# Designs tried in a protein design chat: VHH binders against Low-salt glycan biosynthesis nucleotidyltransferase Agl11 (agl11). Part 2

Target 1, 357 residues: Low-salt glycan biosynthesis nucleotidyltransferase Agl11 (agl11), of Haloferax volcanii (d4gu70)
Amino acid sequence: MKGVLLSGGTGSRLRPITHTGPKQLVPVANKPVLEYAVEDLKEAGITEIGVILGHKGREEIQNLLGDGSDYGVEITYIVQGNPLGLAHAAGCAKDFVGDDDFVMYLGDNILKEGVVDLVESFESGDFGAGIALQEVENPQQFGIADVDDQGNVTQLIEKPDEPPTNLALIGMYVFSPAVFDAIEQLEPSWRGELEITDAIQSLLEDGYAIDSHVVEGWWKDTGKPEDILEANQLVLEDKSLKKRGTVSDDATVDGRIELAESATIEDGAVVRGPVSIADGAVIKSGTYVGPYTSVGPNSTLEGVHIENSVVIGESSINTSGRIVDSLLGKGANIGSADDFLPEGRRLVVGENSQLKL

## First folded at step 4 (VHH)

Design s22 (from a7 with T99V; framework vhh_8pnl_2)
Fold by ESMFold2-Fast, scan of step 4:
Structure s22 (fold): chain B 357 residues (1-357), chain A 120 residues (1-120)
Amino acid sequence: as target 1 above (357 residues)
Amino acid sequence: QGQLVESGGGLVQPGGSLRLSCADAGSIFSSYAMAWYRQAPGKERELVARISSGGSTNYADFVKGRFTISRDNAKSTLYLQMNSLKPEDTAMYYCARVVDYYEGLWSDYWGQGTRVTVSA
């Protein structure tokens, strides 16, 4: 089985964060979202991965993943020209996939359980496709699967007014190579795009059985700032966290923390987990880092009280203020206010920052 | 989070005019391209008009010269000025944020719609 990892799209809902980088590289617990997908595929025994690139972020994604050897996989890059829909993106992988079954994984999604069970379920029978599903509270807003008592898909309905189930399609699929013939026969949807749900329905109409797997545990897309912060909380809650860096004698550290080998917590700093602090980060005197905060590489924090936030990296935050529920873009520089009235903060903020002060 | 609310629909005679509004209270409105779609009885939803964050517009052939899409970023509101209305313009009209298809797989930022009826 091969893997096909989709890393296109512009990340419109994450602007301005995505102005300077692709959405798939936004970090959760100090690890780019895209890396979780690669690791999930490797865990499922998939070592040949085709990465579908859009026009934005090609260099950044290739610099992160390289040839795949650091992850124990082999990566082939495939350029999707015009973004003509998910089925179009999948179709670009036809020559890479050949006659193999493949997992299709949207690179801005993150799962607690990974895709081992999805793959094993698909391989347990003769299916044309397998789809990952998650129960949702608002099924009218999603593509919804209707399933029989054995878990076979009977129908897919896009944004139904009367949903037959609460089972929403999420960003992971398994396909037989029959999907490529289905894609070639597709007509554009009313949106003008080749839809992956239309390809799956085409397989159903051709007599293929479609498997479903309801994922256990949490799932998140990372399409909105709120989703990134929630994913960060969920990963930090579940992750094994190790202190390898330097904690000074007069620093206070409570709870679970991940401290990278070259990270430093200095005298007079207070850190309360769960938190992750990446390589090159320095937590200086007077700083409080509270629960569910990740501090990205080469970032320096001084005097600030920060919690439930993501500092992406390469940032300097030197202020006596409090920061909560925030996503701070790469290269942010946040300093202290001038001494005279009226009081205020002087901020020089990077192009890709989102702040709640 | 997006919360789109359409208004301005109603009953109008052929040749009449209506102005639809779409308020976006939940997001950074000025950063997104916006669109109007419609769904007539017994038909699929179809694109009526789009406007980019920078103000560039695109129209379906069946409304060119009659409809004008515009936005007011200060008010976080999208508009559709509909002139020379025809019975075939009768539909539910929906406001949407234009997101790329990777994001559109999970959810659309759609409003609840506003009804336009053109009849004698």
Scores: ipSAE 0.000, ipTM 0.249, lowest interface PAE 12.2, mean pLDDT 82

Design s23 (from a7 with T99I Y102W; framework vhh_8pnl_2)
Fold by ESMFold2-Fast, scan of step 4:
Structure s23 (fold): chain B 357 residues (1-357), chain A 120 residues (1-120)
Amino acid sequence: as target 1 above (357 residues)
Amino acid sequence: QGQLVESGGGLVQPGGSLRLSCADAGSIFSSYAMAWYRQAPGKERELVARISSGGSTNYADFVKGRFTISRDNAKSTLYLQMNSLKPEDTAMYYCARVIDYWEGLWSDYWGQGTRVTVSA
């Protein structure tokens, strides 16, 4: 079995964060989202992975993953070009996959339990595809599956007005190579894209059985800042956290904390876990870092009270304010107001910014 | 975030013209490809026209030569000029930001629609 990892798309809903890097590299608990997918595939015994690249972030993704050897896998890069839908992206992997079954994993999704059970379920029978499902409260916003008493898929509908169930397709699939013939027969959907749900429906119509696996545990699509913050909370709650760095004698550290080898918590700082602090980060005097906060590499915090937030990295925050529920992009520079009257703030803000001052 | 608000629909006779507008309250309009879709009663929703952030256009065969999509980034507004209207153009017309499947939920990127009726 091979793996096909989708790493395309522009990250429009995360702008301006995605102007400096692809959405799949946004960190959750100081680890790029894409790395969780690679680790999940390896855990399921999948060591040959094709990474589907879009127009943006190709160099950054390749710099992160390399040849895959650091993860115990072998990576082949495949360029999709124009983003013409999930089935189009999958179709780009045809030559890489050959005659093997493959797992298709959306690289901006994160999943607590990984894909071992999905793969085992698929291998337990003779299926054209296997789909991962989760119960949702908003089925109109997802692809939805109808299933029989044996767990076989009977119907798939993309973004239904009247959903037959609340079982949503999540970003993990298993396919036989029969899917490539299905993709080649597809016409663009009402969105102008080749839909993966249409490819699976085509397999059903050709007489293939489609397996379903209802995932227990949490799943997140990291498409919005709120999703990233929630994923950060969930990962930090479950993750094994180790202190390797330096904690000064007059610093206060309570609870679970990950402190990287070259990270420092200085005298007069207060850190309350669960928290992750990455290499090169310095938490200076007067700083409070509260629960569910990740401080990315080479970031310096002084005087600020921050919690339930993600600092992506390369950032300087030197202000006496409180920051909460926030996603701070790479290279953020937040300082104190000028020493002059009238007192004021200098702001540079990007698209999708929401501020309360 | 921003709302997409469609306007300009109405009742028109065959051979007539209408200009649809889609206002985006958000300041991110110029960064997105934009599209017009339509849905007639009992029919699947279908792409009518698309325009990239750079201005490149694509049209469905059934409107090619009759409809023109355009954008005004300064006003954060998308337009659809519809000429030589036919009864089969009768539908609810929707404005959308063109977002990949894995970039988020479709409901956040669609307006409420504007109704076009072509009848004598």
Scores: ipSAE 0.000, ipTM 0.233, lowest interface PAE 13.3, mean pLDDT 82

Design s24 (from a7 with W106Y; framework vhh_8pnl_2)
Fold by ESMFold2-Fast, scan of step 4:
Structure s24 (fold): chain B 357 residues (1-357), chain A 120 residues (1-120)
Amino acid sequence: as target 1 above (357 residues)
Amino acid sequence: QGQLVESGGGLVQPGGSLRLSCADAGSIFSSYAMAWYRQAPGKERELVARISSGGSTNYADFVKGRFTISRDNAKSTLYLQMNSLKPEDTAMYYCARVTDYYEGLYSDYWGQGTRVTVSA
């Protein structure tokens, strides 16, 4: 079985964060989202992975993943060019996949359980495809599956007005090579795209059985700033956090803390977990770092009270304000204004960064 | 998800006109491409018109020459001017921020919609 990891798209919902890099590299708990997908595939025994690249972020993604050897896998890069939908992206992997079954994983998704159970479920029977599902509160916004008592898919409906179930398709699939014939026969959808749900529906109409697996635990797409903050909280809550860096004698550290080897918490700083602090980060005097915050590499925080936030990295924050529920782009510089009236904070941040000071 | 608020729908006779508005109070409006979609009774949702952040427009064949999409970035508002309305235009109309092609499986940033009924 091979893996196909989708890393295309422009990240329009994350602008301006994605103006400087691809959405798949936005960090959750100080690790790029895309790395979680590679690790999930490896855990499921998948060692040959095709990474589908769009027009943006090709060099950054290739620099992160390399040949895959650091992850115990072998990576082949496939350039899609113009993004014409998920089924179009899958079709670009045809030569890479050959006659093998493959897992298709959207590279901006993150999943507590990984894909081991999805793969094992698919391999337990004779299926044309297997789909991952999760119960959602807003089924009108998703592709929805109807399933029989044995977990076989009976129909798929995209964004239904009257959903038959609350079971939404999430960004993980398993396909037999029969999917490539289905893709070749597709017409563009109402969005002008070749839809993966249409390919699966085509397999159903051709008589293939479609397996379903209702995912245990949480799943998140990372398409919006709010989704990244939620994913950050969920990962930090579940992740094993180890303190390797330096904590000064007069610093206060409570709870679960990940402190990278070259990170420092200085005298007069207070950190309350769960928190992740990356290499080169310095938490200086007067700073409070509270639960569900990740501080990215080479970032310096002084005087600020920050909670439930993602500092992507390369940032300087020197202010006495409180920052909550915020996503701060790479290279953010939040400094103190001149010591005069009116008092305030001089902010130079990404245009659409979410912050509450 | 409630950040987009559509208005301007209603009951109109064939040949009439309506102007739909979509207010985007919770986002950086000028950075997004925006679109109008509709869902007619018994049919799937379909794209009506799209406008890029730079102002270029695209229309579905069935509304070309009758509908005009426009935006006012200073007011964070998207518009759809609908002329020469036909019974076939009867639908719930939705405003959406345009996502990229890989986001089809994700939650959309759509409003609750505004109903347009074209009948005698």
Scores: ipSAE 0.000, ipTM 0.266, lowest interface PAE 12.4, mean pLDDT 82

Design s25 (from a7 with S107F; framework vhh_8pnl_2)
Fold by ESMFold2-Fast, scan of step 4:
Structure s25 (fold): chain B 357 residues (1-357), chain A 120 residues (1-120)
Amino acid sequence: as target 1 above (357 residues)
Amino acid sequence: QGQLVESGGGLVQPGGSLRLSCADAGSIFSSYAMAWYRQAPGKERELVARISSGGSTNYADFVKGRFTISRDNAKSTLYLQMNSLKPEDTAMYYCARVTDYYEGLWFDYWGQGTRVTVSA
């Protein structure tokens, strides 16, 4: 079985964070989202992975993943060009996958339990495809599946006005090579896309059985800042956290902490887990780092009270203010205002910025 | 955030030209991919043209060489220049804001549309 990892898209909903980098590289618990997908595939026994690249972020993704050897996998890069939908992206992998079954994984999604059970379910029978499902509150915004008592898919509808169930297709699929013939025969939907739900429906109409697996545990699509923060909370709550770095004698550390080998918590700092602090980070005097905060590599925090936030990295934060529920981009420089009246803040903000001051 | 407002439709003779405009009151226009769709009476909606936030364009085969999609981020306005119009181009034309979910087409909202009629 091969893996096909979709890594396109510009991340417009995450701007300005994604203005200088692809959305799949935004970190959750100090690890790029895309790495979780690679690790999930490896855990399921999948070591040959095709990464589908869009036009933007190609170099950054290739720099992160390389040839895949650091992850115990072999990576082949495939360029999609202009996107014409998820089925179009899958079709780009035809030559890479050949006659093998493959897992298709959206690279900005993250799962608590990975894809082992999805793969094993698919391999337990003779299926044309297997789909991952999750119960959702807003089924009209997803592809929706109807299933029988055995868990076989009976119907699929993309963005239905009147959904038959609340079981939404999430960003993980398993396909037999029969999907490529289905894709080749597709016409664009009313949205102008080659829809993956239409490809699966075509397989069903051709007599293939379609497996479904309702994913246990949480699933997140990391498309918005609030999704990144929630994924950060969920990963930090579940992840095994190890304290390897330096904690000064007059620092206060409570709860579960991931402290990287070259990270330092200095005298007069207070850290309350669950927290992740990456290599080269320094938590200086007067700083409070509270629950569900990740501090990225080579970042220095002094005087600030920060919680439920992601500091991506390479950042300097020296202020006596509180920061909460925040996503701070790479290279952020936040300092204290001059001790001169009138007081004020000097702000340079981009599109989609959301500030509570 | 804002509503899309299409304009520029009308009655035109075969071979004529029209320029459609779509004004987006949202402050984040430049961050989104935008698209033009059309729907003829009794037919499903179909994609006409798409433009990314970075300016890359894609066209349906039936309009290639005749239509040009463009955007003016300073004015938060999307355009569709339609040349060499044919009777089969007669439809309601809609603009849509496209969310970037793996560069797929997720629509935040549609405009009310502008009618284009191509007849003698």
Scores: ipSAE 0.000, ipTM 0.299, lowest interface PAE 12.9, mean pLDDT 82

Design s26 (from a7 with S107Y; framework vhh_8pnl_2)
Fold by ESMFold2-Fast, scan of step 4:
Structure s26 (fold): chain B 357 residues (1-357), chain A 120 residues (1-120)
Amino acid sequence: as target 1 above (357 residues)
Amino acid sequence: QGQLVESGGGLVQPGGSLRLSCADAGSIFSSYAMAWYRQAPGKERELVARISSGGSTNYADFVKGRFTISRDNAKSTLYLQMNSLKPEDTAMYYCARVTDYYEGLWYDYWGQGTRVTVSA
């Protein structure tokens, strides 16, 4: 079995954060989202991975993943270019995949339980495809599956006005090579894209059985700032956190904390976990870093009270204000303000932004 | 950024042989599928041969049995051994780092190519 990891798309819903880099590299708990997908595939025994690239961010993704040896995998890069739909992206992997079954994983998705169970379920029978499903509160916004008593898919519908179930398709699939013939027969949808839901429906109509696996742990599509913050909280709740860096004698550290080897918490700083602080970060006097905050590499915080936030990195925050529920882009520069909000601030700040708080 | 540098082209008589090389400077060569394309004057670029990161090969029908694609990951170099050359093989030959099955629209071409001329 091979893996096909999708790393295309523009990340427009995360602008201006994605103006400086691809959405798949936005960090959750100081680790690029894309790395979680690679690790999930490796955990499932998948060591040959094709990474589908768009035009933007190719160098950044290749610089991160390299040849895959650091992850115990072998990576082949495939350029999709313009995003013509998920089925088009899958189709670009045809020559890479050959006659093997493959896992297709959307590189901007993050999943607590990984794909081991999905793969094992698919391999337990004779299926044309396997789909990962999760129960959602807003089924009209997703592709939805109807499933029989045996767990076989009977119907798929994209963004239904009248959903038959609350079981949404999430960003992980398993396919037999039969999917490539289905993709070649597709017409563009009303959206002008080749839909993966249409490819799976085509397999079903051709008499293939379609397996389903309901994911019980959390899943996040990291398409919006809110999703990044929630994924950050979920990962930090579960992650094993190690304190390797320097904590000064007059600093206060409570709870679970990840402190990278070259990170420093200085005198007069207070950190309350779960928190991740990356290499080169400096938490200076008067700073409070509260639960579910990740401070990215080479960032300096002074005087600020920050909680439930992601500081992507290369940032300077020197303000007496309080920051909550915020996503701060690479290279953010935030200075002092004459007046303060009585409680909390919610910010999405891009590269080279300057704020007076 | 890494750059692909093609070499080994030249003038040969029909029935002759040439070996093309493509050096991949500054890139993680072993991780990429690699391909050779060619473009004759007034024609579109066409795929000649490809090789996956794992070594699987594929050839255009018009070169099968005559051309052999290979790679040396230790030297970050791609090769195309061309035997039994025909006048119809006259073209500029390009090395490409990444392959897309969607009619080649999204291939990475990094070099200026190397010219192959087959004439009496």
Scores: ipSAE 0.000, ipTM 0.132, lowest interface PAE 17.3, mean pLDDT 81

Design s27 (from v4 with A33V S56K; framework vhh_8pnl_2)
Fold by ESMFold2-Fast, scan of step 4:
Structure s27 (fold): chain B 357 residues (1-357), chain A 120 residues (1-120)
Amino acid sequence: as target 1 above (357 residues)
Amino acid sequence: QGQLVESGGGLVQPGGSLRLSCADAGRIFSSYVMAWYRQAPGKERELVARISSGGKTNYADFVKGRFTISRDNAKSTLYLQMNSLKPEDTAMYYCARVTTYWEGLWSDYWGQGTRVTVSA
């Protein structure tokens, strides 16, 4: 079995964060989202992975993943031409996949349990496809699957007004090579795109059985800032955290802390886990770093009280205020007013920004 | 954290060879993807060659067949063997630890560089 990892898309809902890099490289617990997908595929025994690249972020993704050897896999890069939808992106992998079954993984998704059980479920029978499902409280907002008593898919409905179940499709699939013939026969949707759900329905109409697997544990689509913050909480709650860096004698550290080898917590700082602090980060006097916070590489924090937030990296934060539930982009510079300036904040805000001061 | 120190540059005539070395004082050398970049006067910095922790290599098209990147993890040293040098190869050459990077951002762990001049 091979893997096909989709790494396209513009990340417009994360702007201005994604102006400086592709959405698949946004960190969760100080680790790019895309790396979790590669690790999940390897854990399932998948060592040959085709990475589908869009127009943006090609160099950044290739520089992160290289040839795959650092992850114990072999990566082949496949460039999608004009973007014509998710099924079109999958179709670009036809020559790479050949006659093998393959896992298709959306590179901006993250999940606790990985794809081992999804693969084993698919291999347990004679299926044209297998889909991963998660129970949700808001099924009207997702693609929803109806299933029979054996777990076979009977229908798929996109954003239903009257959902038959609470089982939402998530970004992991298993396909037989028959899917490529289904994709070839697709007509574009009303959006002008080749839809992956249409390919699955085509397989069902051609007499293939479609397996379903309800994923145990959490799943997140990292398309919005709030999704990244939730994923950060979930990963930090479950992750094994090691303290390798320097903690000064008069610093206070409570709970589970990941402290990278070149990171420093200085005298007068307070850190309460679960927290991740990356290489080159310095937590200076007067700083409070509270639960579910990730401080990215080469960041300096002084005087600030920060909690439930992601500092992506290369940032300087020197303020006496409180920061909570925040996603701070690369190179953020948040400082105190200089001499002769009145009290206040100087703000430059981008598209879709919201501030509560 | 350790500093990267490049050496081995110099003046050479077209068709000549040079071997560049990059010494990494840090103890994390073996875990990183390492790279050589170059910057000619008035041009942007460009990737020349990359090597993974496992020894897999990638090269820019303009040096394929002429340059060879290698590493010695026991010595924490990265090498670039440059053969069949051309005047267009004249540049300052930089060693870098390749980490997660974003558009317009490169590794923070650059050395001072080593100058390569190919005489006309």
Scores: ipSAE 0.000, ipTM 0.116, lowest interface PAE 19.9, mean pLDDT 80

Design s29 (from a7 with N58K; framework vhh_8pnl_2)
Fold by ESMFold2-Fast, scan of step 4:
Structure s29 (fold): chain B 357 residues (1-357), chain A 120 residues (1-120)
Amino acid sequence: as target 1 above (357 residues)
Amino acid sequence: QGQLVESGGGLVQPGGSLRLSCADAGSIFSSYAMAWYRQAPGKERELVARISSGGSTKYADFVKGRFTISRDNAKSTLYLQMNSLKPEDTAMYYCARVTDYYEGLWSDYWGQGTRVTVSA
C-alpha cells in the first residue's frame, strides 16, 4: 500500500500567515501540520509516500520532508499545478501509485486516531474504496454518508437538507487503483471541480463495495485560524510533554510543559500548562504564558501575558498587555510602548491582517 | 464566523435585469474566491459564476454574455448583474465563499439565498 499526501493550495483563509509559507507547515504544538500526516502514514505501515504539491510552497515543503528518511519513509514529489479538485489531485498520483492500493490523506488535516484502523478495515474485505467518517451535530454543513448494518457505504450526499445520518466525510481515504478509471470518467461538479465524492459514487455505481470507518477521537481541518488554535489545544491536551530546557530558580512553572533543550524560562516568568516552548525560545521576566499556548523557535517574550495562542516562531514580543486567542506569524515583532504622549499603538499591519483592539 | 447575506432578488419580466448583492460580514473578504450558484425547483444546484481573489472570472455557458460577476473589496460585497433574464433563470441564487485549494466539499460557506422569478 502506498500513501498519497495532498499538500497543494495557497491557504487564502490563513493570510497573512500563509503569505510567507504554505498552510501545511503552520505549526500545531510546535510541529508542522504536514508532519503529523507523514507520521500517521508510517504508523499504518505505509513507507512509500507521494506528496502532491501546488506551485506555491514547494521548496518549503521539500525542505521540511526531504527524501523522507528522517521520518522512516521514502517520498516522491508530484506537482499538480492548478487545483481542480481532490479527484484531480488523486489522479496526478496515478503513475506513482501504479497497481497498488493507496491511502489519500489531506495534508492540512490532523486527527488523534491516525489511519491504522482505516487501513485495517479496508484490508478486511474486497473494497473499491474506504472512507473515514466522523459523527457531527451539524450534518447539513458536511458531505454525509449513508451506511448499511455492515458499515458499507450506500450513498453520499453533499450538504443535505435532510441528512440520512450524522456521519460526515473527513480528509482520509483508501482507494484501490479502480479509482483512476472512475476519475477519468468524471465531469466537473456544480462547484466546477473534479470531486472525490463523485469518484466514490462512480465506484458504487460500477458495483464496488465501499468501506466506512468511523474515526475515534478528535479530527480537525486546519483551514482557518480558529481551527489552528483548536487543533493546538487538542494536541497539547493529549501530547506527552517533556521539560528538557532551562528553568531559572525564580521562575514559576505549573502544569504540563514541553520545554525544548535550548529553550529558557528566566527569573520572574510564569508559565502555566499545557504549553509548548520550542528550541531557542526565551521567556523573560514579567512574561505570563498560559494554557494552550505554543511558543515557536527562536522567539523572545518579555512582559507580555499570552494564552490560547500560537507564536509560529522567529518572533520578538516585548510589550505589556494581554494577547489571547491569537495566531502570530513567523517573524512577528511586537514592541514595547514608548513612554511618549499621546500614548497609543503604532501598527504596521500586513495584507489581510485582522485586529481587535 | 461572518455570515453571507444575499439580497436583490425579486419578480421580473422576461428580458429584464436584476442586480444581486452578497454582503460578507466579519471576515477578510478580499482573501476569498467567491461564487454565485443557483437551484431551480426540482433541479440540482449549479455554478453560475465564480470570481477569484485576484479578479479572474469564470461563467457557466448558459449565462455567458448576460451575467457579470464583480466584487467590491472595500465594501466586502459580491455582485451579480443579471441582464436579459429568461424564465429558465428562475431559481434561488446562493452566494458562497470558495476555497482556492484542495479542501473537502464541506469547506465552502453558503448564504441563505435570494429568490429570482422571471415570468409575465
Scores: ipSAE 0.000, ipTM 0.174, lowest interface PAE 15.0, mean pLDDT 81

Design s3 (from a7 with A33Y; framework vhh_8pnl_2)
Fold by ESMFold2-Fast, scan of step 4:
Structure s3 (fold): chain B 357 residues (1-357), chain A 120 residues (1-120)
Amino acid sequence: as target 1 above (357 residues)
Amino acid sequence: QGQLVESGGGLVQPGGSLRLSCADAGSIFSSYYMAWYRQAPGKERELVARISSGGSTNYADFVKGRFTISRDNAKSTLYLQMNSLKPEDTAMYYCARVTDYYEGLWSDYWGQGTRVTVSA
């Protein structure tokens, strides 16, 4: 079995964060989202991975993943030309996949259980495809699967007004090579794209059985800032957190924390977990770092009270303010005005930036 | 996200022309793929034309050679120039930001639409 990892898309809902880099590299618990997908594929025994690259962030993704050897896999890069939908992206992998079954994994999704059970379920019978499903409270907003008592898919419906189930399609699929013939027969949907749900429906109509696997534990599509913050909470809650760096004698640290080898918590700082602090980060005097906060590499925090937030990295934050529920982009520079009277804040803010001051 | 506001629709005779505009008030306009869709009475919504952030265009077969999509990034405005209009072009026309193709969810960013009626 091979892996096909989708790493395209514009990241429009994450702007301006994605203006300076691809959405798949946004960190959750100080690790790029895309790395979780690679690790999940390897855990399932998948070591040959084709990475589908979009028009944006190609160099950054290739610089992160390299040839795959750091992850114990072999990576082949495949360029998608025009972004004509998920089925179009899958179709670009035809030559890479050949006659093998493959897992298709959306690179901006993160999943507690990984894909071992999805793969094992698919391999337990003769299926044209297997789909991952998650129970949701708002099925009208998702593609929904109807399933029989054996777990076989009987129907897929996109954003139904009257959903037959609460089982939403999530970003992980398993396909036989029969999917490529289905894709070649597709016409663009009403939005002008080749839809993966249409390819699966075509397989059903051609007499293939479609397996379903209801995922245990949490799943997140990291398409919005709120989703990234929630994924950060979920990963930090479950992750094994190890304290390897330096904690000064007069610092206060309680709860679970991940402190990287070259990270430092200085005298007069207070850290309350679960928290992740990456290499090169320095938490200085007067700083409070509260639960569900990730402080990215080479970041310095002084005087700030921050919680439930992601500091992506390379940032300097020296202010007495409180920061909550925030996603701070790479290279953020937030300071107090020195010798400024009357006191105030000078802001230069781009489109889609949100500030509550 | 911000809002999209369409304008320029109206009543025209067969063979006439209209220019539709779409103002994007809330987004980084130049960074999005933009599209025009239409929905005729009793029919499903369908893609008319699409334009990339760099200006590359794609058209539905039924409008090729007659319609031209363009953008003005300085004005954050999308245009659809419609020539040689036919009665079959009668529809509500919608401006849309093209969503991220890998979200796995159906997220459409639409304006309110502008009505085009082609009749004698």
Scores: ipSAE 0.011, ipTM 0.437, lowest interface PAE 8.9, mean pLDDT 83

